# VHH binders against Dermatopontin (DPT), part 8

Target 1, 183 residues: Dermatopontin (DPT), of Sus scrofa (Pig) (p45846)
Amino acid sequence: QYGDYGYPYQQYHDYSDDGWVNLNRQGFSYQCPHGQVVVAVRSIFNKKEGSDRQWNYACMPTPQSLGEPSECWWEEINRAGMEWYQTCSNNGLVAGFQSRYFESVLDREWQFYCCRYSKRCPYSCWMTTEYPGHYGEEMDMISYNYDYYMRGATTTFSAVERDRQWKFIMCRMTDYDCEFANV

## First folded at step 21 (VHH)

Design bb3 (from z3 with A35S T50A D57S)
Fold by OpenDDE, fold request of step 22:
Structure bb3 (fold): chain B 183 residues (1-183), chain A 123 residues (1-123)
Amino acid sequence: as target 1 above (183 residues)
Amino acid sequence: QLQLVESGGGLVQPGGSLRLSCAASGFTFSSHAMSWVRQPHGKGLEYIAAISGSGGSTYYSDSVKGRFTISRDNAKNTLYLQMNSLKPEDTAMYYCAKRYEIFGHTIDYFDRKGQGTQVTVSS
């Protein structure tokens, strides 16, 4: 992957006390601070607690070259039990998540919080690998390349495992304003 | 807003020296570890060196160890990279980065599109 490089520090993954934004079966609304976008998503699965997940997010400031966000909004809701593909409208970047748990389907609905940066356009988009790698596993998606931004995600839902896998849509953004409102 | 401005790059012959500077603003400089990364043309990023917030600890990649020295002046909000015994392989765009720890992972923030200083080592 473009922009990847090694670090001299050992990496640790501790999910025991990670400052989760939600409790199992509870809804949550998470928004990055102004001028920041989501760069990391962590989650753990609990089968006994309604086959639900706890979530945590990390945000980072956007580069100076991207400028300040010009508009932010909540995107359309993605319903529980459904598989979906969604990117932020108006070439927006993901700057938050909102979710509700539904006991009837043992799943969550999802809504992106999106921020547009002037009239910048996405390009060179790609999808990450599946997170988690397998249903029921913990997931840890971290973007190490600040040339790419999260534009959205696609997700599959297993009615058997009662869990979701995610692929995040990552795109570069132009360093100039383009004429396309939605790319 | 967060801003990192690199300078000091240029053209040098093999065996030469350069000193890069990075002016930081928009955050508490002394409270954050900083790093230098580089990107040769058409290649991926490479970690070079890192320094703790206080400057008490420094770290280097094997490729530059013994030749490069990272330092900082917290009073001036400036990060430095002294590069000695330069080699053609050191030719790259150099970026100053603010280091973060996210979910136990180390991440270096920089703006590839708006920042950097070119170092070219050639006979």
Scores: ipSAE 0.409, ipTM 0.700, lowest interface PAE 1.1, mean pLDDT 90
Fold by ESMFold2, fold request of step 22:
Structure bb3 (fold): chain B 183 residues (1-183), chain A 123 residues (1-123)
Amino acid sequence: as target 1 above (183 residues)
Amino acid sequence: QLQLVESGGGLVQPGGSLRLSCAASGFTFSSHAMSWVRQPHGKGLEYIAAISGSGGSTYYSDSVKGRFTISRDNAKNTLYLQMNSLKPEDTAMYYCAKRYEIFGHTIDYFDRKGQGTQVTVSS
């Protein structure tokens, strides 16, 4: 398919402010610096450029009481053209995204970069409202309450708008060891 | 690696003064705005003062304006809060925070589950 000849998405770009991590149709790979997690997601939609989006992200360090990440990995892929729900396995927190665009479906596949924080467990989880609020709008998700961490997302897809709405799954983390929890 | 360590709290009479300190490490202190936040027992957070990286600009909430002074010593990587004319309403756990500006919004980094420094104003 034509989308298979796009930009490689394994490249990491560290954008600090105004930069978008990708051009339209471009694959990308974004990781927070070590010990940091995603706290903001920004995106603009361009219908004329393949009904695709440019993305930007921001990260902040986790609190000292949460400790250092003990393990990080790329989560299972979420295929283009599908609605999906995913959280990081092993109680991980989202610390990055990677994505590739496919012209054949005018959509992207997605993976989270996930980091485990020792034996800390998520709790008190909730789901954001839709981002964007309306298909085709810019997306500006900010985690104002630093006590909550992104665990994953669910998406819905409009075939007529060729766009996705996201809801991010946000959880607190324990300040004590929580062996064998499966939250 | 990033660490913020508060000190200088204690028990003080109404009308008294205290000076809080925050030792910062693990980042370029002079390049970042800093703030003080407080949490009275059983209540939500209140963001009370902020200062630019250079120290040239400051902000105060209405609850402390005129009584508290935020300052910094960039050579010592230390943030200060001079608290004068203390009131029982100032009783709280105090935290210093590194201020992040993200997509036009402010997020203050601090460890709410950290030690902080307790200020208690009572007779």
Scores: ipSAE 0.443, ipTM 0.724, lowest interface PAE 2.0, mean pLDDT 86
Fold by OpenDDE, fold request of step 22:
Structure bb3 (fold): chain B 183 residues (1-183), chain A 123 residues (1-123)
Amino acid sequence: as target 1 above (183 residues)
Amino acid sequence: QLQLVESGGGLVQPGGSLRLSCAASGFTFSSHAMSWVRQPHGKGLEYIAAISGSGGSTYYSDSVKGRFTISRDNAKNTLYLQMNSLKPEDTAMYYCAKRYEIFGHTIDYFDRKGQGTQVTVSS
């Protein structure tokens, strides 16, 4: 488990608030309300504002069958300018994001906020298509299937386009506890 | 914690009637639109009806329009579905759902692993 890096802007999800969680070139910290996980990600690209993106998120309550979250934490930081693959440790689900913008590389570092639900295990995992579809385009990923949960993501960064594409890792979760700490 | 518990399903003959109920808890019921969805065995999910938080607006799919009536009692945190003139095609597992508007999209939240309530229409 990792400490809080004290990002300048913190926002908690509210269904009545559909505003962006950040301004261009600014860091942000977004967390779902307790017992909720991220189900949607929206982003717009601004080339003039440092080739940066504004982000918005939506959360949804987890089903009763999954129970209450037993533990939440911040994962390791994924550095700006680097391509990365990361899933929540301890079979956790993505329940938030932190990000900081770096002018030197015109990119952002990223950190997942993860929540574990008892000792449930992921299975039948798959990766989404690329978001955005092309560099510089609007990003709009919405999960319509509540049987699947976001476990993490893999990203690629273009040094030419100064933009990042995402594939989200989606998994089902068992309705029973398993012995594996991190599947 | 969010909980939706459906009841009222059963076996009926074609042309019969059923009244489904959904007991909601764990959230401010009157502040959220609600819906009914159904899933026939071996088939996909189908939206059938929705109602605003206040109950002032109702919406129906073409497949059930004129036969089904969605309503709610906010004082009792209960959602209802009156089903008349039932057909064999209405045979399905019925789920109560909490409706959300996310980035301009309508999403109905329900637990597929939940109990639901089975409706079977057969002669």
Scores: ipSAE 0.381, ipTM 0.674, lowest interface PAE 1.1, mean pLDDT 89
Fold by OpenDDE, fold request of step 22:
Structure bb3 (fold): chain B 183 residues (1-183), chain A 123 residues (1-123)
Amino acid sequence: as target 1 above (183 residues)
Amino acid sequence: QLQLVESGGGLVQPGGSLRLSCAASGFTFSSHAMSWVRQPHGKGLEYIAAISGSGGSTYYSDSVKGRFTISRDNAKNTLYLQMNSLKPEDTAMYYCAKRYEIFGHTIDYFDRKGQGTQVTVSS
């Protein structure tokens, strides 16, 4: 696959035709095509539909210099109602999401699909701002950094608003193999 | 799988012309918008031209408008950039890119570490 991508200009957002991966109150499983990673996350909140969110994702190919994925796996489940911090194990990159809705807590559990690329190591990691900015709002996270990859996320849950805020963990990957299996 | 191979660059005097080509493979060429981007040495990336899948719509940056023409031959899976009235400021590495629309955002995908094609305008 070819490497990098740019964002020359902005277009109008049309949520009606965004192709949500789920309906409210239903589970979903989303995986990027082989050799691609998640680069964008969109979501809308619906208070009347169980305080749930519909989700959409976008994937992009990884650079050729990163090579082909050596292995992919599903990470441990993060339970509904809980706040959590998680990055892909084995220096993997986020290549998908799985989620189930739980009526009892009006929240979702989450599971990352991760892919490892050789023995590359993450570095220069940072966390995005909160998405959404406020509970109940739409969220639209797109990585505009050419060489940054989603390694995971941290999220908080409001028992009052019955919604979550997310921060995504973004990292660069070395152009050489490193000796550290879990950085 | 996706491949974009640029060619046609070279050394040219100011006021001269060049025609760049991009051979695309690994995807349905005609169903995707394409673009040209360039990067001068030591400077940032500049998006200079784009063309719709059918070729019916084109976009140009102000820096090249009136001088450059983007076109495509879908039968040959080839993208072109005709560059006329070249200036020293046009000196850069040129890349062709596959355009995506993600959540209302335009994203041009290319290999910045790839070969590209060097254009040098100098007297």
Scores: ipSAE 0.412, ipTM 0.711, lowest interface PAE 1.0, mean pLDDT 89
Fold by ESMFold2, fold request of step 22:
Structure bb3 (fold): chain B 183 residues (1-183), chain A 123 residues (1-123)
Amino acid sequence: as target 1 above (183 residues)
Amino acid sequence: QLQLVESGGGLVQPGGSLRLSCAASGFTFSSHAMSWVRQPHGKGLEYIAAISGSGGSTYYSDSVKGRFTISRDNAKNTLYLQMNSLKPEDTAMYYCAKRYEIFGHTIDYFDRKGQGTQVTVSS
């Protein structure tokens, strides 16, 4: 449904450090390999190419004690032109991103790819600093932390710079069985 | 599923020796650098030794250089740490790790909440 109103989603593929998942103005869909979660986000801003960004991501396996993911899904859309806050529902961890660009507003809508690790619950959550640190800067967020996993993000938007800053929401996961479906 | 299983720890007197093992599965072992990390009680992680996929290159932290030897057996998918001249300061939980290169940064994968293998140097 979303592909008919702008640039179509580009099918994702595995990337090296030098590969971007999208061209400017191009929609994309990126999923970590099975059993992996996003641990790094890289982006470069192109003011003259639609005030848009090219993105890249890196993934790592979850620790053995976390087990296998039981279910994965695309989370609800965060609309272009809005500031938003979202975490994966059902105690999910972020394992991907997809996005579509809208020329009319020079902005993107966003979705997380989320994976549930059954019987494990998030706790002790915190937010990173802003990425990029200033609007228009390159983003190079490597947030691998042996204790914490990406659960979602919050964003702010500058109408002047036509860019977004991100804060990523990082949580620990229990090492014991947890009966709550969404904490 | 990638798995790393440590063994060979125990209680040993100062000056003694132990050999740690790490059984690896779920990836092409010979294609990846491996490391040993340790965590003393109440302290942060210390990266103590690393070895290239082929075994041809090794690295040691100053705290263990000359006393510890990292090695691997690619036919058995096993990483080793020979620890000689053990000191009380070597007391820690030991983990083996698989090295990843993420956007030009080295990141060691291991399960901090896993069993590890405990080394205790005391009489």
Scores: ipSAE 0.485, ipTM 0.748, lowest interface PAE 1.8, mean pLDDT 86
Fold by ESMFold2, fold request of step 22:
Structure bb3 (fold): chain B 183 residues (1-183), chain A 123 residues (1-123)
Amino acid sequence: as target 1 above (183 residues)
Amino acid sequence: QLQLVESGGGLVQPGGSLRLSCAASGFTFSSHAMSWVRQPHGKGLEYIAAISGSGGSTYYSDSVKGRFTISRDNAKNTLYLQMNSLKPEDTAMYYCAKRYEIFGHTIDYFDRKGQGTQVTVSS
């Protein structure tokens, strides 16, 4: 189905029949295969089973003109119980997600897996609408918009609904090296 | 390394014909649907034709129906676009794309900032 081209990639744990990365309240770590970035985020919310979400992600290779990633890393933690805004440092693109649930605050902390593509720079950035549109709803975000890449997110949190709305930050990337202009 | 290399573009007069090719490598070509997209200078992308992995199903935009034919040779890992009765409005950069199925949705992979193949129709 997926991954029919020759790049080696890792298979993450399949904790559900629908390919969900996690069970409710379970921590998880998801990384795209080498040279790929996240292009879709799917999630369901189950109020009855701990007021938490199961997640799944999809990846696609970056265009050949963008090249291969030069460096990849996990960003700093976005703490559970907080609204937050984060983009990948060093002009990185989002290539994965990591999360752990904390019963002390009944919420998750989050990290992005980020990959830098040589000396390319983001530009023409914008935010998506809210995902989910209303707390508790299914989330089905597909971000492939030709030349736009996920750079991060801003989130809002409802303690009453025990759920989080996401706006993903999407940017174009230059087709030339721009590092020397970044002082 | 996944690669899609377009060729066969050029300058033709209105009413002429041209055949575009796309050499594919780095994946199992016959397992994937493919498409052609074009971008006229200063305008947005237009999806113009698509073909199933086997070649058994084809789709065309209204702007090219009856004039263009998409085909593939799975033995040569090559996608084709036969363009007949060319018009000035067919002038554009042409790209081929590999289709991915993601969560039940179809997404086309191509390098919009790649070389493509230029088709220019003028007298």
Scores: ipSAE 0.437, ipTM 0.703, lowest interface PAE 2.0, mean pLDDT 85

